Miniprotein binders against Heme oxygenase 1, chloroplastic (HO1). Designs and how they scored, part 26

Target 1, 212 residues: Heme oxygenase 1, chloroplastic (HO1), of Arabidopsis thaliana (Mouse-ear cress) (o48782)
Amino acid sequence: SKGFVEEMRFVAMRLHTKDQAKEGEKETKSIEERPVAKWEPTVEGYLRFLVDSKLVYDTLELIIQDSNFPTYAEFKNTGLERAEKLSTDLEWFKEQGYEIPEPTAPGKTYSQYLKELAEKDPQAFICHFYNIYFAHSAGGRMIGRKVAERILDNKELEFYKWDGELSQLLQNVREKLNKVAEEWTREEKNHCLEETEKSFKYSGEILRLILS
Key: E = the ipSAE of ESMFold2; O = the ipSAE of OpenDDE; V2 = 0.75 times the mean of E and O plus 0.25 times the DockQ between their complexes.

## First folded at step 16 (miniprotein)

Design sp4 (from ko1 with L14E S18L S21E S25A S29F; at its last look DockQ between E and O 0.59; V2 from the best seeds 0.00; counts 0 for: pae O 2.1 > 1.5)
Fold by ESMFold2, look of step 16:
Structure sp4 (fold): chain B 212 residues (1-212), chain A 98 residues (1-98)
Amino acid sequence: as target 1 above (212 residues)
Amino acid sequence: STDEIQRQLEKIREELELALEDMAAVKLFLRELGDSEAARQVQRLIEQLEKLLEELERAIEQFKENGDPEILQKAQDLVKQAEDIMEKAEEILEDVMG
């Protein structure tokens, strides 16, 4: 019934970030109004986000596909893979006359870090795998819909399409994650959970590109 | 049948779990935007949604114990409450966009 993935979700949903924790509360107590800031999406900012995101998915998906490590092999062909979908989207933007930027530091740094984790720290790697596909990919749909409405004439990008039912694809992966974690000690589980903040930090750096 | 109701209840649970992922992404976006108050509002919505999921999980356990088909209607009512929470999150997102 309940499994390790519920622990992972619980930590992610209560994550203390530098902005949410003490600094945000101090500012709320000290001032009564919030900044008046409006975000106006641009295709150029969105492309930076999509390109750096693609590098991360290229990295994750190649690591999984090429792996002989039994734990990682469980996650081949989940239906959650995004790299090919993003490739299709970027080709469409190019056909519309947009310049496709090169990857930038947020995506490059995260890609390199994931490669290192996959070799040296499987529990930490699994934390990033989980949060990238659950919170940052599947969860990114609301933001993606708003961007499409504002600047893409309601075009739904392939990045936000899945073959099959998304909630079921996520459930299938959740079950595999729970089984893998059954063999972990409490210390190994805690190590996985402790990586959550860093996962959100890296994904946040990439997400911030939308704002540029 | 009992098996059909069980499948529908699990599907509803999966829908609520997906809604939580949506909320986590919106919260992260609002923090990167620098709107700490909006992010705190979404955190409160996350907590409300977590309570609905907990209530659903108790209902699923009750169904396993007694097979009460009325539990499916209770679960569908929880979906409607979750939809209201998601609408509030959508409004918060709309407010930060020009």
Scores: ipSAE 0.845, ipTM 0.917, lowest interface PAE 0.7, mean pLDDT 88
Fold by OpenDDE base, look of step 16:
Structure sp4 (fold): chain B 212 residues (1-212), chain A 98 residues (1-98)
Amino acid sequence: as target 1 above (212 residues)
Amino acid sequence: STDEIQRQLEKIREELELALEDMAAVKLFLRELGDSEAARQVQRLIEQLEKLLEELERAIEQFKENGDPEILQKAQDLVKQAEDIMEKAEEILEDVMG
């Protein structure tokens, strides 16, 4: 019996395929004219990304830490927490003479939405929790490394480092998610899965800040 | 010991699962950049890596049933193939970012 996390993973992977089919139909018409804009990350854009990411992680981690809801209590101190690491990285940028921007609309909007979900819709909230942490621990590291190579002179940020074995930390969270979801109805599981597209949209808007 | 082999196989499974998640995020990134061709290339790599994971899962199950003495070697070969796939994904990302 593949746990509920396998269903979440399957939906995530499938959404990526469906959106390519829709975009491939649209872009077959529009890509002929838009030069593939060379992805040119900027330090200023990357700082906006880090600040908005920190706001999202602060929001998630505060919600989980302050919650008395049994579902959220299982996800305290997972070792995947990023807010403190991001704070350290932003202080490093400040020491390098960069001005740290205030959070932008993408981060603020997502943070507010997560607060609303945490109170009203635990299944949808868990969908966002999963996708935010797992997307970062995965492809987020690859992207961050390539950005660092291009604009940060190969500086290794704390944002991409974990205390312990990352695979084990992720596995522990997967097991907890599977256990929590065992008590869910099929309707509750489906509701969690349906929120995946929205999670990707909000995370994508923050990721685009690197190019701003 | 059989228990040690099972722990090693589980670790390899977790590594392949992480690689899949990595590639999924890269695909999303390329899509957000508007490079649908690069995103399609990464999608093909994801599908290849999914097949490797399925092969590993089958091999693990077969080992539990029959005790295949070559299971670790098979799993290591799958890891090597996964590493080659990840390298190709990084190359695609570099080409887009370059």
Scores: ipSAE 0.257, ipTM 0.629, lowest interface PAE 2.1, mean pLDDT 85
ESMFold2 (binder alone), look of step 16: mean pLDDT 86; pTM 0.830

Design sp5 (from ko1 with L14E S18L S21A D22E S25W S29L; at its last look DockQ between E and O 0.67; V2 from the best seeds 0.00; counts 0 for: pae O 2.3 > 1.5)
Fold by ESMFold2, look of step 16:
Structure sp5 (fold): chain B 212 residues (1-212), chain A 98 residues (1-98)
Amino acid sequence: as target 1 above (212 residues)
Amino acid sequence: STDEIQRQLEKIREELELALAEMAWVKLLLRELGDSEAARQVQRLIEQLEKLLEELERAIEQFKENGDPEILQKAQDLVKQAEDIMEKAEEILEDVMG
């Protein structure tokens, strides 16, 4: 009754629990136990985050269009695509008088890694594809709304809007991924799962830009 | 109808999955900020929401077995509890914002 996507969720939840347990037990004073920092969003920090995010979505969406693998073909036209929505948002910021920064190392590094995976390691690529869209579709909305309240006069970015019902779009992608994974060996599934930590590491480095 | 109730139950399942992902992303932000205590608070909320998702999965299985339309009310009550958990996560995020 359960599909492979539930295994991916289980790994993601285990990563968070594992990190907390290791920090609390093994390291009494470390860089990760720093004093509480107050976050004051800025448009400049947000733009760094948005630009590096767009580079990642540009990369994913071009790869999916250009793929010769039948596996990637199932992930075309999901309704989750973000690159054009982000392009619209960045144009709006430009019209408001802001300078649009160049992509920085976090986005460029992840983009390069995704290009390598797409050619050499399809299971790993699909892991990153799912976690990037799933995390953005679900993980970015609360943060995005709070940032908009503080610095954008409650303007909701197109980046956080979908054509159609988001829950249905996500369900469709989960079903496609479960179907594709039915043909994978246990070893291929495990390899896909092993990339979950890396996907969160790379995404975290991009997310950190919002704090800069 | 049975088909309509099944559709609504699956939509509720996805809404809870979405809520989990949003809280996980907030936790990631708090870790990057260096606020380990706030991140632990959000982790406890994630665990509460995961229990609600498990209850929902059991309810969906029961509906597949017996078609009981009252299962939909149970699922809707779980959504209300999830909304309360999400509000607490939003308050934690607001507390770290200047």
Scores: ipSAE 0.783, ipTM 0.892, lowest interface PAE 0.8, mean pLDDT 84
Fold by OpenDDE base, look of step 16:
Parts: structure tokens; C-alpha cells; sequence
Structure sp5 (fold): chain B 212 residues (1-212), chain A 98 residues (1-98)
């Protein structure tokens, strides 16, 4: 019996495929070879990314910590929390003489949306929770390494470190998600899965800040 | 012990799932950069990695049924193939970033 997290993973992988098919169709139609924008990360852009990411993680972690909702209570102190790690990293940048920017529109928008979902739509909220933490723990690490190689002289940030074995932390959260979803109707499960595209959109907008 | 083998297989499964998630985000990044060709290349790698995961899942199920003594070696071979796929994804990312 494949748990609900496997359905979530499957949808995540498929959305990436469908969007490429649509973009590939658009690019085949739009002869304008937009010059492959060279991925040139900047420290300023990366700081915007970190600040907006921190706002999103602060929002998630506060919602879960303060919630009396049984579904959210299962996800307290998972070890995947990033807000404190990001705070440490941002303080390091400040010590290096960088000005820490205020949160930008992508972070603010996503934070506000998560607050609204937490109250009104727990299944959709859990979709965002899953995609944010699991995406960072995987692809986010790869991106962070490449950014560090280019602009941070290979500085390893706390944002990419966990106090436990990451695979075990992820497995524990996966098991909790599977258990919570066992009580959901098929309609509730489908609603959670349908929210995946929005999660990727909001996360993508924040990720793009690295290039700003 | 059978229990230890199952724990090792589960760990390998988790590693492959993490690799898939990494690839998904690399693909998203390439899309955001407007490099559809690179994104398609990464998509092919995702599909390859998904097949490896399916093979591992089948092997785990077969082990539960029949106790295949070579299951760990098979799983390790799948991990090696996954690592090779991840290396190719990193190369694609480096080419786009260069």
C-alpha cells in the first residue's frame, strides 16, 4: 500500500513534465530564442532569496507551533525547521558587511497565502508544507552548493545543515503525512494534490530572486 | 539479519527519492532560467531515475517474498546508477550557469 506521499511525489514529478510540454510548445511557437539568461547569481539576489525563504519558513513553523489543529500538531519539531538556521546565516552575512534586505513581494505573498490556507484549507496547507521542506532538502541543497561555489567562496551555510540524519528526518515526516492522509477522503487527497502547482509557482518566484 | 537488510533497503530507497527531488528542483530552476533544452535533458534523467526506483521497489517486494540473498548488491548497483544520473544533472546545471 503506497502511502499518500508517493501520490504527492508523483504529482510533483508530473507537473514538471506538463509544464515543459507547454513551454516546449510555446518555444516551438515563439521563435524568439530568448537568450538563455545566464544564471548569474549575485550576493544581493541570494540575500533576497534567503530573507524571503526565512519569511516562508517562519510562517510555516509559527502556524504549526501555535496550532491546536490535530493535523498540524503531528508536524511540530520535525528537525526540518529552517527559520533559526536562516537567522544564523543572515547574521553571518551582516557580520561580513552586507545589508540584509527586507522581504520582497514573492516572500510576502507566499507567507500571506500560507496563513490563509492554514485557517481555511488544511489539505492544501499540507501540500505546501510537504513541497517546501522536501524540495529544499533535495534540490535546494544542490542550488545552494552551486551558489556557494560562485559567490560565497564555498561557504557552507546553516540553511543546508540538519542536526540529524536528513534521510531519517524526511522519512519520519513522510510517515506522519501518510498517517494523517489515511483519514482523508479521496476528494481531500485530490484537493491536496491539486495545490502542488501553486506551491511550485510560489517557490519558483522566490528561487528566481537569486538571479535579481 | 532480514531486519537489517530491510533497513538498508529502505535507506537506499530514501536516497533515490531525495535524488528525484533534487532533479525536480534542478528542472524547475532551468525552466525559470528559460533553458527548455536543458530542462528536457533533466526530465530524461528524472525518468531514468524513476525507473531505478521502480526496480528497487520491485526488488524489495521480491526480497520480502523470496529472500533474495543478492538484494543488497542489486540495490547498491541501483544507487551507483543514480549517482551517475545525478552527476549528469550537475553537469547540465554547470553548463547553464557557465
Amino acid sequence: as target 1 above (212 residues)
Amino acid sequence: STDEIQRQLEKIREELELALAEMAWVKLLLRELGDSEAARQVQRLIEQLEKLLEELERAIEQFKENGDPEILQKAQDLVKQAEDIMEKAEEILEDVMG
Scores: ipSAE 0.225, ipTM 0.607, lowest interface PAE 2.3, mean pLDDT 84
ESMFold2 (binder alone), look of step 16: mean pLDDT 85; pTM 0.828

Design wk1 (from b0 with F29A L33A; at its last look DockQ between E and O 0.59; V2 from the best seeds 0.73)
Fold by OpenDDE base, look of step 17:
Structure wk1 (fold): chain B 212 residues (1-212), chain A 98 residues (1-98)
Amino acid sequence: as target 1 above (212 residues)
Amino acid sequence: STDEIQRQLEKIRLELELALWDMAWVKLALREAGDSEAARQVQRLIEQLEKLLEELERAIEQFKENGDPEILQKAQDLVKQAEDIMEKAEEILEDVMG
């Protein structure tokens, strides 16, 4: 029996495909040849992304570290934590003479939402936890590399480095998530899965900062 | 050992899943950038990669049931195909980033 994380992955990947189907249907109508404005990444836009991402990771990691809730206790020190790595990267940007922006509305909104979920809705919180660490951390690598090639003189950021093999770290977390979800009812599982759309929305808003 | 083969297969599976996440975020970025054509191209690549993952999962399951002496070679072939897909996605992303 595929563990619950497989259900989470399936829902997440399906949402990524569905959103395009809806846009493809809309764009088939509005294929006005908008000249595809070349996406030119900026350091300022990327810094906003990193800062807001850091706020989200800080929020998750603090919730998990401070929680006495058994469900969250399993996810302490997974090796997937990014807040410290992002802090190091932001210090590097300061050393390069960049001003580090304050967190923007997307990061602040998501951070606050996560705090509220952590207290009231553990199943929904775990949905966000999964999607942030699996989608945002893992899924951002190609974009991060391409941004670095263009605007950072191929600087490899600590954000995209893990202490250990990322696949193994993710597997360990998957196993823990599967174990936690074994005790959930089908209704609780469904509730977790239903939260996936919100997670993608909030993460998508942060990702858009790279385009700014 | 069978256990070692299973660990290697699981690693490959996870790497393909990670590739899917990368592709999904690339697609999202392209969509948010307003390049719907590029996003559609990446979506086709995602669908190809999903098929590779499904093929690998079936091969892993078959290996658990009755063994397959060629399972590692099959898995490596799938990884190579996945790498080719990822390269194409990277090219699309590069073209859009100008």
Scores: ipSAE 0.731, ipTM 0.882, lowest interface PAE 0.8, mean pLDDT 89
Fold by ESMFold2, look of step 16:
Structure wk1 (fold): chain B 212 residues (1-212), chain A 98 residues (1-98)
Amino acid sequence: as target 1 above (212 residues)
Amino acid sequence: STDEIQRQLEKIRLELELALWDMAWVKLALREAGDSEAARQVQRLIEQLEKLLEELERAIEQFKENGDPEILQKAQDLVKQAEDIMEKAEEILEDVMG
């Protein structure tokens, strides 16, 4: 599909080597060098990732469901919703004998930021909505499969299952977003795009929990 | 029929676009793991896949214009190339996962 959403994908695919943490280290003494490390997922780290992810999806999906704002209302019942699927997964882990952790700072911080954006900055909120559903969940399938192979005996989590064809569900959302964006000025579109790097930074901090 | 070929071409386009998101998320994971070289390798694969998607999109427009049934074979060849790119990304991820 052509339109503004192609611009959003283009920006997301071109994020190269931006890193706020590296900039922060220039302003403070570095006490930790980050050598190339093996990615060694653990069930405990994955649970932290899933719990913080669920908080983010709880936040997005409640905002959308409760909204009468025309832009947000268009995104009700997309078939992409993940909170209930994650709830089912976490119950399964509990049944396997794991304790389900409380949300941690990465998820809490992102949830709070999303709530603020939803009220005060709709274009920024839509940027995060798009990148979370397209990258964090839909785009997370390769990582999810490899983690499941390593630590879950190939169990496919409900988080990575959709009712219907995923590619078509995503296309439906692209079409709705393109329609909504037709009424946006170039400034509003640019503001939406400007949040892309931040959305990946927040999602990256949650993704990093798999290593913890 | 031309309608069936159009539907198949669009399905292929959607799957390649979804594959780009898979690779973007893998790149993010590699950056969070601190493996900047692996992340750069995946970025090069993203660029290759973007090229294939652009080629497919041009082919779809050509099919809408002229109905050339050979476009479907070209699209299937692009899928094979995309699968090779995805396998390379998976190998990079496996290497980092120890």
Scores: ipSAE 0.837, ipTM 0.906, lowest interface PAE 0.6, mean pLDDT 87
ESMFold2 (binder alone), look of step 16: mean pLDDT 85; pTM 0.822
OpenDDE base, look of step 16: ipSAE 0.652; ipTM 0.849
ESMFold2, look of step 17: ipSAE 0.819; ipTM 0.896
ESMFold2 (binder alone), look of step 17: mean pLDDT 85; pTM 0.822

## First folded at step 17 (miniprotein)

Design sq1 (from sp1 with L18S; at its last look DockQ between E and O 0.53; V2 from the best seeds 0.00; counts 0 for: pae E 1.8 > 1.5)
Fold by ESMFold2, look of step 17:
Structure sq1 (fold): chain B 212 residues (1-212), chain A 98 residues (1-98)
Amino acid sequence: as target 1 above (212 residues)
Amino acid sequence: STDEIQRQLEKIREELESALEDMAFVKLLLRELGDSEAARQVQRLIEQLEKLLEELERAIEQFKENGDPEILQKAQDLVKQAEDIMEKAEEILEDVMG
């Protein structure tokens, strides 16, 4: 039978860019501009990305561990946790002679929003939790590999390593979300789903730090 | 055995569902990187993969009704097609990053 994770997937599959929404209007629209410049990561930008990402993972993982609510208890110790791995990576950068920057507005803003959601709207918080970890495991890993090739002499960061089989860790979390959502009302499920676009917008602000 | 084939088919379904989800996330990351054309290219690949999942789900239902062991080979062929689609999506993301 259909599980809630299928609904999460369908929402992500159906979201479009702003420019994709314009494709259906052909009365008097300008010709769509194409990006022509290549993406050019820098080590300094990547460090800002890693530091702001760590703040977000710190926030998520502290909330999950400290929560007394049964909903969050199912998401403890998934094997997907990233904060300690990022701490190891940042120490390695320091050993290479880089200065570790302070967190910036994108990470601070998202951390504060996640804290608000965790208190006021657990279903919305779980939407962000799921999308952050799963997007990292998919496109985030591909981005990390390319960044390592371009600017890190192919150093494989701990941020992109997992203990055990990643596909099984991800599937275990999907099953936990399906279980938790069985007790949600339709309204609660909808509120979770409605946060999907926002989760990618916040994550995108942090991702773009790689180029800063 | 029939029960073992059923378990393998369900694992293959999970693999295709995971691939579809990964593709959706790659699309959304490309959008946030500002490359709407690349995101649209991945959206077209998502639609192809969605058709493969639909075909697999029909095959699994047929196996529940008739127990045909050759459905496992058909499902494995669908996984190979999904892998080709995922490779194309990865190439699109890599091209954006240079």
Scores: ipSAE 0.735, ipTM 0.862, lowest interface PAE 1.2, mean pLDDT 85
Fold by OpenDDE base, look of step 19:
Structure sq1 (fold): chain B 212 residues (1-212), chain A 98 residues (1-98)
Amino acid sequence: as target 1 above (212 residues)
Amino acid sequence: STDEIQRQLEKIREELESALEDMAFVKLLLRELGDSEAARQVQRLIEQLEKLLEELERAIEQFKENGDPEILQKAQDLVKQAEDIMEKAEEILEDVMG
């Protein structure tokens, strides 16, 4: 039996661009399709991204750490946690003389949504958990490093470093996800999969802060 | 041993699956950043990796049935092709940032 993580991967692989989804549906050129102009990352925008990211990771990690829910207990101390690393990076920025911004609406909105899901909808919450950590380890790391190279004189941030071998840390989490999902109904699995697009929407709003 | 070969093949499978997952997330992040063209380019690379994974899975099944002595070489060739595809994905990201 192929594990549930394979199903999650297949959903991610098959999600089309909003334009391709709309090319099947003709009409509404909504304003949201402005191609992000030339990537002109700013230090201020990047700091907003880091602060909002920290709020999201703080929220996830606190929920999991404080939870007595069996599903969440398996995901304590995975080695993928980022809140402490982000705190270190933000302190470095402060030492460089940058003002650390307060969390913005994207970060606050996503943090609040995750809190609501954690209580009401564990399957949807796990979808967000998976997508946040795994997207960061992949494309998020690649994008963030290139941005840092451009605006931070090749400073390597702790946000992009893990204690241990990242491939093994990710594999351990995949195995835990597969195990937890073995107890889920097909409907619960489908509900988790359906939340994928929303997860990327929220993460995308935070990622766009780099370009603000 | 047959068991050792099988373990190596499963490890290669996991590596290809991880590469597919990474590429899927790269595509989705590019989509969210509004670069639909880059996302489409990455989607084409995903489809190429999927074919390589399917070829590996078929080779693993054939090995279980017939014990193909060249199975490890075939699997290594598939890994090399996957690495070349991943390099192309990095080039796409560099071009987008550039």
Scores: ipSAE 0.725, ipTM 0.864, lowest interface PAE 0.6, mean pLDDT 89
ESMFold2 (binder alone), look of step 17: mean pLDDT 85; pTM 0.825
OpenDDE base, look of step 17: ipSAE 0.711; ipTM 0.857
ESMFold2, look of step 19: ipSAE 0.616; ipTM 0.813
ESMFold2 (binder alone), look of step 19: mean pLDDT 85; pTM 0.826

Design sq2 (from sp1 with L18E; at its last look DockQ between E and O 0.48; V2 from the best seeds 0.00; counts 0 for: pae E 1.9 > 1.5)
Fold by ESMFold2, look of step 17:
Structure sq2 (fold): chain B 212 residues (1-212), chain A 98 residues (1-98)
Amino acid sequence: as target 1 above (212 residues)
Amino acid sequence: STDEIQRQLEKIREELEEALEDMAFVKLLLRELGDSEAARQVQRLIEQLEKLLEELERAIEQFKENGDPEILQKAQDLVKQAEDIMEKAEEILEDVMG
């Protein structure tokens, strides 16, 4: 598919060089200074990840569902929705005897940021919407498979299941984004693209909740 | 038919585009987890996929010029190569996770 989605893809493919430069200049603990963490997932850390993830999906999906703005309406009922799947998973953990934690700062912070974007900066919101769902379908599934192997006796959570064919659901969303963006100015497109780095930083902070 | 082969070639291009996007997300995930070496390895795989996409685009241009149905088989071979590259990227991510 051609169009704006290709631009989003291009930014993601090239982001690492700018990210390294900014991290090295602005932080006493640069990416280079952090030790390489070996993944040692625990059920408790994974539950924090799932709860904070659910808060983010609750936020995205409520904003889209309640919107009267034409741009957001195109993204209702994509089949990618995750909040209810996560609710089912959390009930399963509760049935197994686990205590479900409260949301933590990474999820709360991202949820609040998404609410601000949805109100004042729709193009930026759509950038985060797209990247959250599509990164989950790519790297997220790989992570989920490995976590299930290590700590869930290979149970596949509903969070990693879709009704229908995932490739088709994703393609439908790409086509809708390309169509919606046809009416955007160059400046609006650029503003959407510049949010790509933030979307991965926020999502990464939530993902790191699994790490021990 | 020529139209059927053209539609299949465009579908194959879409598959390679999806693979590139998936690998970009995997790379950025590895960077956020702090594994710069794994992210660089995936970046090299992205570059291999970009080359395969360029080869496919040249093949599609040739098909538009001469209608050679053998180009469809060449495109399918490129898909298999892309699948091998994706498998390597999955292995890199799994190794990071232990």
Scores: ipSAE 0.581, ipTM 0.782, lowest interface PAE 1.9, mean pLDDT 83
Fold by OpenDDE base, look of step 17:
Structure sq2 (fold): chain B 212 residues (1-212), chain A 98 residues (1-98)
Amino acid sequence: as target 1 above (212 residues)
Amino acid sequence: STDEIQRQLEKIREELEEALEDMAFVKLLLRELGDSEAARQVQRLIEQLEKLLEELERAIEQFKENGDPEILQKAQDLVKQAEDIMEKAEEILEDVMG
């Protein structure tokens, strides 16, 4: 029996863009390679992204560390934690003479929402937990490195480094998620999966700060 | 040994599944950034990786049934194709950031 993480992966793979949903009805016209709109990241925008990201990670990590709830207790000290790494990176920006901004509305909103979910809806909270850490380890890392190459003179940030082998760290978390979800009803599993779109919406609002 | 071959095949399977997961997250992040075209390009890469995974799964099953002496070579060829697909994903990101 395929574990619950595979169900989560399938949901992520099958989520389409709003435009893809509309084009599925239009003919296979040769997708003329429309020039991909060039992104223009800024250091100021990137700093807002890092600060809001840190607020989200601080929120997740504090909830998990302080929780006595068995479901959350399994996710203590995974090695995927990012709050400390982000703190180090933000200190580096200060040393470079940048002013560190206060958290913006996207970060604050998401942080507050995560706190509310942690108390009321553990299955939805775990959806956000999974998507935040795994999206960062994948696409977030890829995007972040390209941004750093462009605007930070190839500075490698601690945000994109892990203590240990990342694939193994991720696998360990997948195994824990699978184990926790074995005790869930089908309805609870479905509820977790249904939260995926919302998780990406909140994360996307923070990620877009890079381009601000 | 057959057992060692099986372990290697399962490892390759896991690597392809991880690549699929990575591409799914890349696609979704590109979507949230408002780059629907880049997201569509990555979706095509996902579909290509899915086909490779299906081919690997069929090859694994065939190996279990009758033993395929070329199974490791087939699996390695699939990994190479997956690596080429992942490189295309990086190119998409470079084009987006360029």
Scores: ipSAE 0.694, ipTM 0.848, lowest interface PAE 0.7, mean pLDDT 89
ESMFold2 (binder alone), look of step 17: mean pLDDT 85; pTM 0.824

